# VHH binders against tRNA pseudouridine synthase Pus10 (pus10), part 12

Target 1, 373 residues: tRNA pseudouridine synthase Pus10 (pus10), of Korarchaeum cryptofilum (b1l7a7)
Amino acid sequence: MGKPVDDLLNSLMNLLDSETPSGGGCHLCDGLLSRELGKMLRKALSELEGVELSSVKSGVSLPAILIEREDRIRANHNPPKMRSLKVTLTRLLDVAISSLTGLKVSQEPDAILIFDFERGDVKLELAPVFIFGRYRKLQRGISQSRRKCPECGGRGCEACGWKGKIPQGSVEGIVGEVMREFFSAEDYVLHGAGREDVDARMLGEGRPFVMELLSPKRRSADLREVESEINRRAAGLIEVKNLEFSRREKIRILKERSPNVKKLYRALVEVEGGVEEGELELLKGLEGAVIRQRTPKRVLWRRADITRLKRVYEVNFRRIDDKKFELFVLCDGGLYVKELISGDDGRTSPSVTEILGKKSFCSELDVLEVMVE
Key: E = the ipSAE of ESMFold2; O = the ipSAE of OpenDDE; V2 = 0.75 times the mean of E and O plus 0.25 times the DockQ between their complexes.

## First folded at step 1 (VHH)

Design s63 (framework vhh_7qbe_3; at its last look DockQ between E and O 0.00; V2 from the best seeds 0.00; counts 0 for: pae O 9.3 > 2, grease 24.4 > 24.2, off the site)
Fold by ESMFold2, look of step 2:
Structure s63 (fold): chain B 373 residues (1-373), chain A 122 residues (1-122)
Amino acid sequence: as target 1 above (373 residues)
Amino acid sequence: QLQLVESGGGLVQAGGSLRLSCTASGFTYEMGWFRQGPGKEREFVASISYSGGSTYYADSVKGRFTISRDNAKNTLYLQMNSLKSEDTAVYYCATHEYGWVDTYSRPEYDYWGKGTRVTVSS
C-alpha cells in the first residue's frame, strides 16, 4: 500500500493542480497538502483495518492559515471559478479512499474519515448500527435501563470499563452485551417504546425497542443467531423476538407513537376490608370512562405535575379470595394503572378505590399486550 | 373456573370445509387451537393474540385454516378449508396468559376445552 499510495498521490496532486484556477500548483497551501497528504492517506488505511464497512465519506479540517489565504484571494480578486479548497480536497480524498479500498462513497456512510490537516492526523468515526425488536421481562426486579456503576457513581472507572454503568439487572445491559459482542461495538443504548416499572413484568408480544450500537466494527450478523443467543443467556429473565436491522428514524417513530398505543394490563388488587364478587361488578363502570389523572406522587421527582386524560376501554376481573382480585384493563398508553387502582389520594379519578368505597392497591402489575391497531 | 366449549366438529369429505367455534365462559387472553390425531401427540394448529393483530399457524395448515376471534362474544373460531385426511383429529381450544403467540413456541396454556372431533373421509 505504501507504493500504491505514492502512485495515487502523484495522480491526485496532478488533478489538484489541474483544478487550480491560477494555472497550476497549490498556490494556497505552499506545498503543505502534498507533504501531508501521503502520510494521512496511509493513516486512513490503517484506521480501516479490521473494520467491516460498505461505504465511506471523507471529512476535511484545514488550518486557519489556509482558510484565511483563500478568503484573501476571494476578497482581492473575486475569481469566478475558484472552487473551495475544502470541497475539492474532500472530493479527491473520497476518490482516493474508494480507489484504494473498494468502498463506495455515500452521503450516509458507514464511516467518516476525518482528515485533520491542522494536526496531521486522521480519525475514523463509525456510524451506529440500529436493531429493532420486541422484549419481554419475565421476572420482576429488572430495570429497562442500566444502573450506575456502584464503584464510581457514574463517573467511569476500571471496574465498569469507564462507562459508568453496569450491565447486570437491566434489559438494556443483558440484551446489549450480547449485541455488543456480535457487532464488536464499544457500547449500546436501548430506546424503548415506553417502559414498565422495575417491579412489573412485560409479557405477551413484548415491548418494541431499538438498540443503538455505538462504534461497531462489524455491521452484519445473522439476527436469528443474535436472538437465539440473547434468549439462551437470559433464559427465565428476558426474551426477545423479531430482531431486524433498522435506522435512527425508527427511534423517533417509537417515541411519537408510544403515548397513543393501547395496552392490556393484569393487576393483582388487594382490598382493605375484603371484597365480594357482587361488588366487583361495580368496576364495569370504568368501561369507556375517561380517567382524569394528575401525575402520580410516586413519579413527581421525574415527571411534570400535569393532569392527563386517559381512556379505559375494557375492564375484566377475577376474584382470587376474600381480599384479592385480578383486574384486567385495556386502556390508553400512559395511564398509570397503580394509581387507577389506588386513586392516589384523589389525584386519579375515577378509581377502583372510589368505585368500591374501599382502599385498594396494586400488589403486582403485568403488561400483557401492547396493541397495534 | 373458566370453561371453554368447542363446537362445529363432524364428518366431512376430503376437500370440504368446517368452521369450529370455541365459546368461553369469561375473560380470555391469548387463544389457540390444538389437535390430537389418532395415535399422535397433541399438536399446535393456530393461535391468535387478544387484539387479533397477531396470528400464527402450523405449517401443515397454513393457507387452508384461518383463526379469528370475537371478544364481544368471548368466541374463538377456526375456519378449516380444503380438508385432508390427516386433519382428522380431536380439536381443542385453549387460552394462554404468559407465552409467545407463534407457531414455533409452545407456551404453557392454562385452560383447555374438552375437544370436538373432526373426521375427514377419503
Scores: ipSAE 0.012, ipTM 0.522, lowest interface PAE 8.7, mean pLDDT 84
Fold by OpenDDE, look of step 2:
Structure s63 (fold): chain B 373 residues (1-373), chain A 122 residues (1-122)
Amino acid sequence: as target 1 above (373 residues)
Amino acid sequence: QLQLVESGGGLVQAGGSLRLSCTASGFTYEMGWFRQGPGKEREFVASISYSGGSTYYADSVKGRFTISRDNAKNTLYLQMNSLKSEDTAVYYCATHEYGWVDTYSRPEYDYWGKGTRVTVSS
């Protein structure tokens, strides 16, 4: 795979010797390149071992003194064809690494090799892998995101494997742990098209998401197998489907579109004092209504306190007993349906509570459909 | 990681000649020969820059020993002429990880071979 290191280095050294017979190396770098290049190239190759890549790019960090020297030369002499040392060195390293490994050089590489000539070391930074899919949360009590570690509060500790988060009991954890294994990733982040409460199910075609895999040593996998393994391990708690490789831009698209998509909810509503069949008909007044919804009290800790306008498109209901009925609501994304029901002490209007004139609350909430393409 | 393998040692009569070789498993910059005689500490014998443009010799071997290298073969040589009993030692090949140095040889090396024994008989 590629040219042997020996051949390349011999060629490079011979070239350098021919340019600088005294063995001093580059006049500008005062021999720094010649002193460090071999070691650093070997280190670079070592860093690449066991890592699946299709492309690479070199980055160069130079000592300040060289930069100053270069600036001085430019200021004093302004040579017309003077090339940047950093740029030149980066190019040379790109060629060298490509020749040695067979990897393509790209401006959007799978990995960046950072050559630090001040410290005399090389670091490898791996680009993330993105996987798009849909998840269904079939049982309540599962959070979308990983919870902070209760022991360290997110700082990282032995109890959480220094991640600061607990994967258990979350969609992110259930899906991410499997993907992390398949891609030999250091960590993962789930980016969902919106959020549901812990006690809400996500049904229908599922919620779109992108999983970001951080520092993956593998970049290819059979996503059908990944999907199967996730679903198997999830044991009916959640399921994923339609996994496909994606890009970072998909995250932006998902997040931007989420508020503009329609969602269908099923809510189990309990009414203090009971509800009669005839009273439920009043709820048809919500159809086509614009809801004024100030940020719910329960989410003020993480959301700005603002008033949003959201539309309800369709409302259906089914009375279950004297105190309970099912409410089906098609509405704008981002509408807090629990508060649509309770009124949130007047912060949401109109509301089921307001319309019925009776205190009402959502005992169960399900997301039946997220209409996102 | 980098391996050095010496060869060419053996028994030789005083006044005789011997040629040592050291093969490196990969690219090397400055290379050197060291030796350790019986009851003695390891001592510097000779060094050579990558290009071969700079060579250094211990005073005790100057004029008798010649260090050379073939970079295409990743091989270091030591031609030993006019051998003396005092030259009896295990000879070690050595190199370092940093770039080539033509003018200044560092006394410290990072990689060492297992050595080859040279015995000079009277």
Scores: ipSAE 0.012, ipTM 0.220, lowest interface PAE 9.3, mean pLDDT 86
Fold by ESMFold2-Fast, scan of step 1:
Order: sequence, then structure tokens, then C-alpha cells
Structure s63 (fold): chain B 373 residues (1-373), chain A 122 residues (1-122)
Amino acid sequence: as target 1 above (373 residues)
Amino acid sequence: QLQLVESGGGLVQAGGSLRLSCTASGFTYEMGWFRQGPGKEREFVASISYSGGSTYYADSVKGRFTISRDNAKNTLYLQMNSLKSEDTAVYYCATHEYGWVDTYSRPEYDYWGKGTRVTVSS
């Protein structure tokens, strides 16, 4: 910092008088802007303390009375080229903050300082940090997203750190807590390329995700160190790999491609009355089949009741014993494999149950591969 | 129960090419190639996911070897080009249960073939 706030204020007031059409901003505000500007600049500097930034941008909100006064002057005067008080103040504040901090002004800033002259406050908004990677879920019973805190029901309390959600028992929480610490972020959101059932494992190369870190006070970290720390704390539960810095656009890409992503599943299938090796060959009839699947009964509490058409590309199997076999299915994303097996009372057709002519049930489900094209 | 059988090994001149095959008696998930040269430890060569969407190579073979698979035939391939005398080894086909497919997070392989010998003459 090379300039005191009080000296800067004198310079800014002189610039307002020279830059603002209609004779200067202080004449419109009757001293309000000069009185508040110093307080707000000091508040802005306080908000930036301890924050890692390379760029900044100012925003301005003015009291309604000042906007009305300027509109009336413009309506009566009708000049061909006039810059508003708001535009002039924003430009001057950009120069002021740059001068005081050495930060560059950018249209894609790391931080926005909102100078609210109506409320007499300054709000710092930090741009999120996005990290792309893949996760494996090694144990069943872990959700992708954080669950509501049972102590407060989502309102926020001491037990959940005022977030209304608990980090335990979710991929988002387990990964997000470590990243939150490294980036000094206030919170986090995991955006996955689809999701697996809570009782399913996510194995193989893992599921692609983007972690969005909210209000991060740090923007740099060694992502190999972050990976190592996540994998150490989550040993036996989840693993992450190939972490890289990303952008918001990657979230949109993951969401748009999710229905067209192919997935490889392993299911342990239990067959009522048993199954012979030769009967399993009938399952090759599923290869290339278009499955007509109505929303499974078990997920109707959270999903719209609609019918979707999903393709099965490849089917393989290994008989384990007289009542069980492993089923390997390569299919379109969004196909519910448990119901591909059971038929869900005709809601999924064709099904393993239909083809074998015997009631069949998925007792274990694993996602082995999520194929991002 | 699961058996892996390698083939395609033999004698070849330096700078030449060979294609190795490995046929599995049933379904295999991730598959890889390993090799053991005379007086050396067994080392990783290449691995491939079930779909073929992920492949991993040892730095010593990157750009020269290509791993591929044909799931309809339960067969894994290793196309070896620009062979060097240092590539002389017994080549093993291997598969594992459900783990990572990369050289830095190498899974423990559960099933192994008996190997096929490759000799590169100078």
C-alpha cells in the first residue's frame, strides 16, 4: 500500500467534481458520499485482509433518493453524453482499491467489493474455486451429498458448525472438509457426473466430479498434497485422484453429458429356485436391447414418475453358486440396474427376472466404470 | 477357476514388432501386462480398463507399445513396436478384482497367466 486513505479521499472528491456531469457527486448527496466513503474504504481494506487475491472489481449501490435526483436532472437537462454517478463512483473506487492494495482491476475478478451507500456497508464476495477430479466409494452406506443435521433439521446449530448439514457419511463431506481447510473456504458443493445409490460402491476409475469451494480465502494449493490428505483421512471409505483446477463451465458439461454417459455395473444376483450355467446364456438377449423403464417404486419419493428408454450394450456373467451369479452390464446412464434385475412388477422390461423366468434380486451393486466421452 | 493364457511370443530383431495375446476363460474386469527380464524384478508394462477408455503405460514403453482388448473374445492384446534388447523378458497377462487402473495406484493383481517369452536380438 503506497497511499493513506485520508489523502486518497481528497483526490477522489476532486475527481468526482471533475468527472461527474451536473457539477459533482457531493452536490447531489449533501456530503453523504464524502462522509461515508472514508468509512467504507477502511471497511473494504479490512475485508481484504488475509485474503489471497490477484484481481478485484468494485460494485456500487446508491440510495434511491440520489438515483431519483439524478434522473430528474437528466430529464430536465437532456445532455447527449452523461455518465451516471454510479458509473463514475465505480470507476473511482476501482482506482482507489488498486492504488491502496496493488491488486489489478478485472472484469473476471477473484473478488468483488460491493459498496452499498444506502446501507452504509461493504460486502466482499469471493469468486468460487473449482476442482475437478474422480472419486471412488469403497464402502456401502455413503451418500454422494451431505445429509441434513439431525440436531437442528437443517437450520444450523453448533453440532453442524452452523451449516445445517453434517460432513460424515457423504463423499461431498469427506472430500469437502479437507478442501475447505486447504482453501480456507466457508463451504463447498460437490457436483457429480450423475450419482450412485447410497448402498452401491463406486469403483474402478471413479466418478467424475467438480467441487465448488465457496468464499475461499486461499486460491492456491498443491493438489497432490490435497489428494494425499483426503485419501489419508478417508482410508478404506473413499479415494480421490487426478485433482486439477477447473471452471464453472465443467459443471454444466458434466450435467449435460450425464444422460449420455455409459456405465459398467457389477451386480450380485440371487435367483429364487436357483440357476444353471446354461440358463445364464439367455441373458445375452439383453445385449443391444432397449429397456423400457418406468421410474422404480423405491425412488418415486424423489423422482418424477416417467418412462425412459435406456440401452444395454454388453452383458457378462459368472455363476458363483447354485443360487447366485455376478452380472456385468454396460448400459446408458440413468438405467436403474436393481430394477433391470427384478423387473419391478413389470415397470422395467425386458428384465433378468423375465428372461430367466425366475424371481431375481440384486443383493449387491457396484459401479465399475463411468465412461466420460 | 479363472485361467489366462498368453501367446505370440518369440524371437525378433531389434526395431521389429510383435503382438502378444492373452485369452481369458471367463469375464475379466481390468487387465494388464507385466514382464520379467533375466535377473530382474517383475515390472508393470501396461493396463486397460474394461471399456478400453482408460489405458496406462510404463514410461519405458510409452509411445512404442499399445494395449487393447476385444471383450467379445475375452482377449487382451499388446502391440509391441520398435523393440529393443531391453524388452527381452517373459511377458505375463494379469487381471484383478475392482481397483484403480493406473501406474501410480497399481492394484494388486489376483490372477496371472504362465507367461510368454519375448527375445529381442541386436
Scores: ipSAE 0.251, ipTM 0.678, lowest interface PAE 4.5, mean pLDDT 84
ESMFold2 (binder alone), look of step 2: mean pLDDT 82; pTM 0.838

Design s64 (framework vhh_7qbe_3)
Fold by ESMFold2-Fast, scan of step 1:
Structure s64 (fold): chain B 373 residues (1-373), chain A 122 residues (1-122)
Amino acid sequence: as target 1 above (373 residues)
Amino acid sequence: QLQLVESGGGLVQAGGSLRLSCTASGFDYGMGWFRQGPGKEREFVASISWSGGYTYYADSVKGRFTISRDNAKNTLYLQMNSLKSEDTAVYYCAAEYTGVYELSTPGDYDYWGKGTRVTVSS
C-alpha cells in the first residue's frame, strides 16, 4: 500500500462517513469501500500512466447489495434530501484523483475513470479528439471512407487488425493512419461535408471534414507537423490543409448543411455525333434553371427513389475537339452532375443531352469547389 | 440540468418493429432504457456506456432489441424487433452520471425522461 494513497484513504473515509445517509459510520459498505478504495485508487493511477490528460471525471458502479442497503435506509427514514452513496462516492473519488494527479475535474472531461466496486476493477474511457480540415483528392479511384476488408468481408480478421476495414485506397485511411500514430488512438472516423464519387477528383480549396480519433492516449500535437506528414506520405494522391482542433458539434453542422452547400464541377463531356461551338451556347439555358432530378438509376440500390429540385447557377464550357468539351457547373449540393449531362433516360430534366439533342455523357468529373457559407 | 425527451412510441401489431429515440440536452452520460408495464414496477431493458463501445441487455429482450447512440446528435436509440404483447409498457430514457454500462436498476440512474407509450396488440 503506498503512503500517499494510505493518507488520502483515511481522509476520504472520514469525509464519506460525514456525508453518507448514516451520518457517521460506513454500515452500508460493511467495510467493502475501506478494503477496495486503496486498491481501486492504485489501479486508477496505473490506468492513467502514459495517457495525456488535462481533465478527468470519476464514475462509480456499486455491488447490488450496497444499493439494496441504501434503498432500505431510504424506505425506513424517508429523508427528502438524502444524497445517494454512489453520488457521494463519485464526488469523493473526483477529489481523490485530482489530489493525487493534479488533473482538473470537469463536466466535459478528457477521460472518465470508472470504478467498478463489484468487479474490483477500474476502466479508463478516453474522450475522442476531433480535427477539422480540408482535403484535396488529386487522383481518381480513391474512396472517401475505408473499404471493407476483402479477406473477411467486414467481419474482422488478422489481415485488417480485426477492424473489418482496410486503410488503403481511401481518404479516411490515408489521413486517419497518420493521425492515429500522432495521437496514439485506437481507431478513427472521417466525417465529410458530403462526398465525391470514387472516380472523381476533389480539387480547389478541398472538401471540409472532421476526423474523429477514438480512445486517444495523446491529445496534443503540432497540427502543421501532422499536416506535413500526411501530405508527404500521400504525395500525388491526396492533400490536407488548415487542420485545427474541433468539437463533435462540427460534424453535425457539416452533415446537416452539406445538401445546401453550392458546388463547382468540371466535367469532360463526350457527345455522340460531335458538337459545334454554336451548339454549346444553347447550354446557357441551364443558367438559373431548376433541375428536376429523380434519383439516378446507378444509386437506387442505396438512395430512396424521390424527385429533388436543384438549381444550376452558372454554366461555362470549352470545346476540346469535335466530340468533346469541358463543362463547368455551379449548382446546389446533391445534384448529380453525371446525370445532368446524360439525362438518365429522362430522369433528369433539363439535361445536356436534352438541350443538345445528342447523346452526351460524362467521362471525367472533378469537384473544383465545395462552398461552405 | 439534463433534460431527456423520448419519442417514437405508438401502437404496433405483435411481430412488428418500432424505433424509440431519446434526445438529450447533454450527452456525456451512460444511458439506458427502462419500461413499466401495466401493474408492474419499472424494469431494465438495455444500457450503453458513454463511449458507445459497451452495451448490456435484459434477458427478455436480448436478440430482439438493439440499443445505440449518436453522440453527434445527442440522441439515444432503441430498435425494437419481434415485438410481443409482453413488451407493452411506457418506455423511459435514463442517464447516469458515471458513464458506466451494466447498470440495471432504476436507482443507478440520475436523470429520467417522462416516457413514451408502446402498445403491442395481439
Scores: ipSAE 0.000, ipTM 0.158, lowest interface PAE 20.5, mean pLDDT 81

## First folded at step 4 (VHH)

Design t01 (from s50 with E98Q; framework vhh_7ocj_1)
Fold by ESMFold2-Fast, scan of step 4:
Structure t01 (fold): chain B 373 residues (1-373), chain A 123 residues (1-123)
Amino acid sequence: as target 1 above (373 residues)
Amino acid sequence: QVQLVESGGGLVQAGGSLRLSCAASGFTFSDYGMGWYRQAPGKQRELVAAISTGGYTRYGDFVKGRFTISRGNAKNTVYLQMNSLSVEDTAVYYCAKQWYTVDSGSYRYEDYWGQGTQVTVSS
């Protein structure tokens, strides 16, 4: 059924005639626009079916030949005030879609309908939905980002739904799959305020993150229900809290503040030859210290080899036995705590190994707090 | 031995301010970090603010920019200045001496708690 589109098309053609060069779109476009407008409007309505939206915006792509024709007209006649065909058509389509759907036209729309007159097609682009929250990772061995699919090595196959990555074993996947279901999204991306090692836990108040939901067919949901369902499915592995709707700008803020983020760590430290209670007091020398840390050998496969200056703000400790103690460190984000302990053969200085004069090793690492300023 | 005594709570209208105090005794105050936590009925305790021995501060997301933690080592007291209060800030507020312990995979960065002080924000 195309009756509302057909009724509207007559009004659109009359408006084009009043606002285009040389008194008409028919003269400029040789009837191309009138033949395609009805078809493309019907396709646009079909694309919007089943999609939750509050606002829309039209975009237009024209064949090069029509742009050239309009440029020739403007060059020959030098009109003082005349909208381009593209601008006029975009305005007409905004009014048409609003009239047919009841959706508001917005410069920050939930969806963009791209009318491609060169290809005779309409493409629907859905704005992402952003959800801010904090996550705790209660078990070791869980990555922040999804891993490559083991069956295809990232190329995409039936086992991974052609995504090239699997949702299992990652915070992104575990949280993202639930959100994907609630918002009928095609995919998702987790943007964290930094990351923890796969073998580290993320405890305390959790790590701030923004989940970006791609091509969502729904834009509303009860975030308390989303939170509850994530925490139910991920019981004992991860949990999320304080979920709220957000915007793309929040991702920028998290990344911009990343160098100024402070982190609190707990490490289990093993000391070769053992350690006495009194020796641990020497570690208070780390408080207020600027650590010169060259990229750890362990991460050189993915990080540039540079020297960074990172501050330690607070150090605390508790001896467990003759060879082990717990170390608590409040420091700048980006400091590698495992190497603050080992010294990484002098690549990190000062270090626990340097201060104690004994080879020291981090056997367990927990991130207790991530403090976004 | 260790004792933390909170004061300054009460009833306040939305948009108002309160200043909480916590008097500490039984330990060398200047050697420990201090914090403020809150708990509303049916919810877990959450971090409001913390201050280190060196004066470095950290805040919960929902209070950042509105609350300020400070300490007076000479008086063995930690303070929480609470501005622009909302109904959502209604809770019992607890003072805590900060020590970092991980037991059975759970996070515990306090070893001593005060008895709490009630803050009620009316609309």
Scores: ipSAE 0.006, ipTM 0.427, lowest interface PAE 9.1, mean pLDDT 82

Design t02 (from s50 with G33R E98T R108E E110F; framework vhh_7ocj_1)
Fold by ESMFold2-Fast, scan of step 4:
Structure t02 (fold): chain B 373 residues (1-373), chain A 123 residues (1-123)
Amino acid sequence: as target 1 above (373 residues)
Amino acid sequence: QVQLVESGGGLVQAGGSLRLSCAASGFTFSDYRMGWYRQAPGKQRELVAAISTGGYTRYGDFVKGRFTISRGNAKNTVYLQMNSLSVEDTAVYYCAKTWYTVDSGSYEYFDYWGQGTQVTVSS
């Protein structure tokens, strides 16, 4: 990389002289830029090795002394007769990197090269890769997001690979580790269209999500192969389907629509003292009802204590035996179905317990559908 | 005896339209959710559309805005209007009766499936 960079450096210094006041490159920087440009261009080329990119953009940070010098020169010319040094350097570095690598310069780049002349360093920032899909959670006891590493309490240590989180026991970790390998990413973040309880399953067509892959050294992969590998490693725990490349805007859309998402639940309900088929017909009273629900006691440790109004749209049921039945509920997202059943000592009204006049509990919960449309 | 009879499948050119029908018998149609699923060669079975007893609908990610599900309780029939068809829509389409959306993973929670009808979209 020596000679091509040296030839380019001479050309760049000549362009600085022509694009700024005569002698501007040498006069303004006092030889600093010529000494650092070659070094930093070589470092930039080294940082780009092994990274899959189609486009790049340069950024420049200058020492305070050069900014002050330029300001003094500009103040002596009224009106100003020159472009800023930062703008000129950024343009020239874009041309230099494009010439040396064949990469296209873009305002929406795959990577940004930050040339820090104050510190004599180059930083490579890689744009994230986003993958949209749906996940099913077949096993209870799996969280959506990764848990804190028990060894370091979230600070980062050798046991967690300095992430502060463990991949085991979460949808994010199980799916994210496979995607991290395929894209040579440093880390990942799962953005779901809402959440299910840790002890609930997520079935049916699955929950929509976008996986954000951080600092990926690869940007292409066969998503059917990724899907297959996730489903193989996570057999019996998690399934993913319909993986497709996406963009950051999809995360915003999922979050904006999340409060208005309808969900279909299946609950196994156990009734103290038993229940008859005819009594279950009373549950039709929940259809079209607006449920006044105060934050359940079990989630007060992480949720604000507020009262929300949530609608139930449909209710179906199937008696299993004299003490239990299946309940199917189509309702607004954010309604806590376990408490719709128990009443949570009056914190949720109306409730199954209230309507039946018998203490009722949710022993199993499944999310069957998440309707984001 | 529950019976679901699908009709309306066939060969169509890309950009064309088809309307599938599913005639139901042997149960009180108005009391059940109805849905359409499809399965293409080499792909997983996926939701196309579902409609509740109250008329609430849900659609698969790849068919939103192009397909419309409806029901005629007086005729014991569920319909799927398919517009702007593409080669990717080629599949066997199944009518299903259930208390909720059919789930084929780990648990068999479906009540009944039709025999399926082939839809082939040519370019």
Scores: ipSAE 0.011, ipTM 0.471, lowest interface PAE 8.9, mean pLDDT 82

Design t03 (framework vhh_7ocj_1)
Fold by ESMFold2-Fast, scan of step 4:
Order: structure tokens, then C-alpha cells, then sequence
Structure t03 (fold): chain B 373 residues (1-373), chain A 121 residues (1-121)
């Protein structure tokens, strides 16, 4: 940046001299600050080029020898309530970057510039962008989160761009790739208000989620255009609605409220030996019932083996043929509906299998609504 | 490219035994759950058996006590030992890779071309 950086360096050196401990300015830095500061400020300005920001904060890392020299001066001279060299440098760099760029200094910045005087380098760290919305999943076989890359098993390789995950076949990937493009982000993470099974559809008003965009070089976009482009590329697979800018706090709220959310399910139930219409009336016994559910066998590989109590609020049904019926169940979030149907060899009680006295299983599952009170 | 190659299928008499093998390549085998599916004439495709990275197993109700799934991580191979075979076990058997470390049937993303198993009376 030439002349403006040189002019600022003169001002910064004068301020540094006035704020450092008495008797040791040249011995503290041994000319390091004057030699490296101009170079690092020019590098910082270069790192900020092409990045959309409204605010910034400086961070400083110093060589151990400078910290030791300062500690010795403080111990030997008892200076009057002086700030540390690190604190003074951070403040001066904040002023310098603000003066050169017009960016505001903030404790919650869009970017942090880390000035590493030990290595003579500057690192730019960009704060994530958060987008809240709802998604519908119109087809089965789509996961919420991205799959591990099959070539590297999640370690990172050329085939996955060193991310360890592939975008295809997931809500996260389908939505995240479009948002990544609009915000020039390095990567993304989808945080859902709970999740549905891969083979389940997510219908109705959709499931609430927050997309976290990592290292975004853009922070603004027309979210209606983003929404339209997602829905165009994902036509017939995934649909997003009501995209809005959000904050990290929203992720915590979604996680904390998830166990208290009621869900409405549609299940297609197949009954071994068939089912008569009159037998379905017995399922009214599930209304208002507290279900004692031990962690299903199919998820024991990743879930603690504990027993939870979950309520079923409403049940409805319709016989389709001699062996099948539709079951509609309104229940507490966290209840495993497939096992409410099968009984999971007594791990879930009461169950559809217990009530009908016939082996029953869920062949299709739809989440119709995720109900917020 | 993920590839799953089944072997060991064929004709066997009722009450006999057969061992299927599936050689896997194009992914880090030890990081994924593996399974076997089958499709019989006039029936829908169903899960026969699955094994997680930690060795947890699942079986279809029709094969419990008769079939055993196992894996050899050193050989990138999953096996299905089929005992006490009946004519109802006649089907094309497909090797499957989970997209994660578990055995939940919703999470299988790749299948082999299949191997025919025929059980005669």
C-alpha cells in the first residue's frame, strides 16, 4: 500500500514508545517491530482484498524472548500500571487496520487478523455466516448430513477436495453447495432441529435448520435468489423455504428445543398373517400412552443403551389391504416410530406388534410435521 | 470407484450350506458397515444380514440362527455363512456398503451386481 502504510508506521512507532515500559524499548523488540510491522501490515491488507467485511479485530503472537524481556523490565522497574506489549500492539494494530481500510473494530468481528511476529506472518480468520430456514425432503434415500468420502473414509483426499465428505445424496450437500457458491465459502455444516431417517421423507412445513458457512469471502446475498437456485437444482428431491440470516445462538436453541418438539408421522405398516379392520381399533390403546423405549438394537452401535419414556398423543389408521394399513401417530420427539411398530423384541412397550398380537413392521415412514408449540 | 464383487453362489440341496464372499475395493473398508441383501422371485428386496465397523450384527427375521455375517478387514472382504438352507432362500444375493460405520439398512449406498443362490429340494 506504499505511502499510507509508511505514514502510519511513523505514528504507530511514536505511540508504541509512549506506552511501553520505561528503560527498554530497543531492548524489548531489538528493532523487530519496525522491521516486520510494515511488511506484515502490507500482507494484512493483501489478505483483506476481495473479502466482504464490516468489522475486524487484530490478534498478536510474540516471540518468547520479547515476553521474557518485558517480564524482566516489569520485575526490575515497577512501572506504573503499564499495559503489556501484546495488549499495546493489538490496540495499535486495530487502529492501523481501521485507518487503512475503514473497517470498524469489534469484539465480535467479521474477521480476525492474527499477526504472528514469531513467524513473521499474518493469518486471516473469517467468522462463519449462519442461514436459518426449513427444508422438505421429497424423496427417500437422502441423508440429512454428508457421507464420508468412499475413497479416503473421511480422512481427506483429492477426490473429495480434502474435505473427507461428498455432497451428493444429502440435504446438507445439496443445499450447502449452492450456499457455498453464493457466499464464496470454504465449506459448510448443516445443523438440524433433529433428523429423520435416510429412508423417511420430511414433508409439511419442513424441518428447521441452520446452515453454518465456513470462511465466507461474501457476507451478503439475496436469500430469495439463493432459495430459488437451491429449489431449481434440487427439483423433486429437496425444497427449502423461508431462508433468513441468523446467528450461532440459533443452533443452541434448535438443539435445546428438539426434545420438546412433537412430531406427526405417517407409517405404512405390514402385518404378518394379515390384519382385519376391527383389530385396528385396538391401536386406540396407544393414545395418551407413555411408551417405555430402550435404545433400538439398530442404533446401539452409536447410542447409549438407556430407557426413555415418550408419550403418544394421538393415533389414527386406515386399512389399505389384507396385510397393510396406514398409521398416523402424534408423539414426543425422540421416539423411534419404527420400533413403536415392531416392538424390537420387547425393547419398546407398548407396541403395535404387542397390541395386535402379530408381527408388524414399518415399510415406509414419513415425517408429516415437526410441531413447535 | 467403489466396487463390490460377490462370489460363492450356486446350486445347493435343501439342508446344505453355502458361503458367500464379497471383495471390496475403492474405499477404506474398515471405516464402513457392510451387508447382504437378497431378492427372491415374486418378493421385494430384503436385508439378510449387516455388520458394523465395531462388529455389531443385524439379521433379517427369516435367517436368524441359520446365517452368520462376518468381516475380514485385512482382506477387505465380508462373508455370509448360510446353513440349513431351504428352497425359500433361493434368490439373487447382493453385497452392500453402508455410507457410514453402522448397520441400519437405510444407510446402504452401494450394491454389487449380485450372485444367484438356488436351493433345490
Amino acid sequence: as target 1 above (373 residues)
Amino acid sequence: QVQLVESGGGLVQAGGSLRLSCAASGFTFSDYGMGWYRQAPGKQRELVAAISTGGYTRYGDFVKGRFTISRGNAKNTVYLQMNSLSVEDTAVYYCAKSWYEGTDYEYFDYWGQGTQVTVSS
Scores: ipSAE 0.000, ipTM 0.250, lowest interface PAE 15.2, mean pLDDT 82

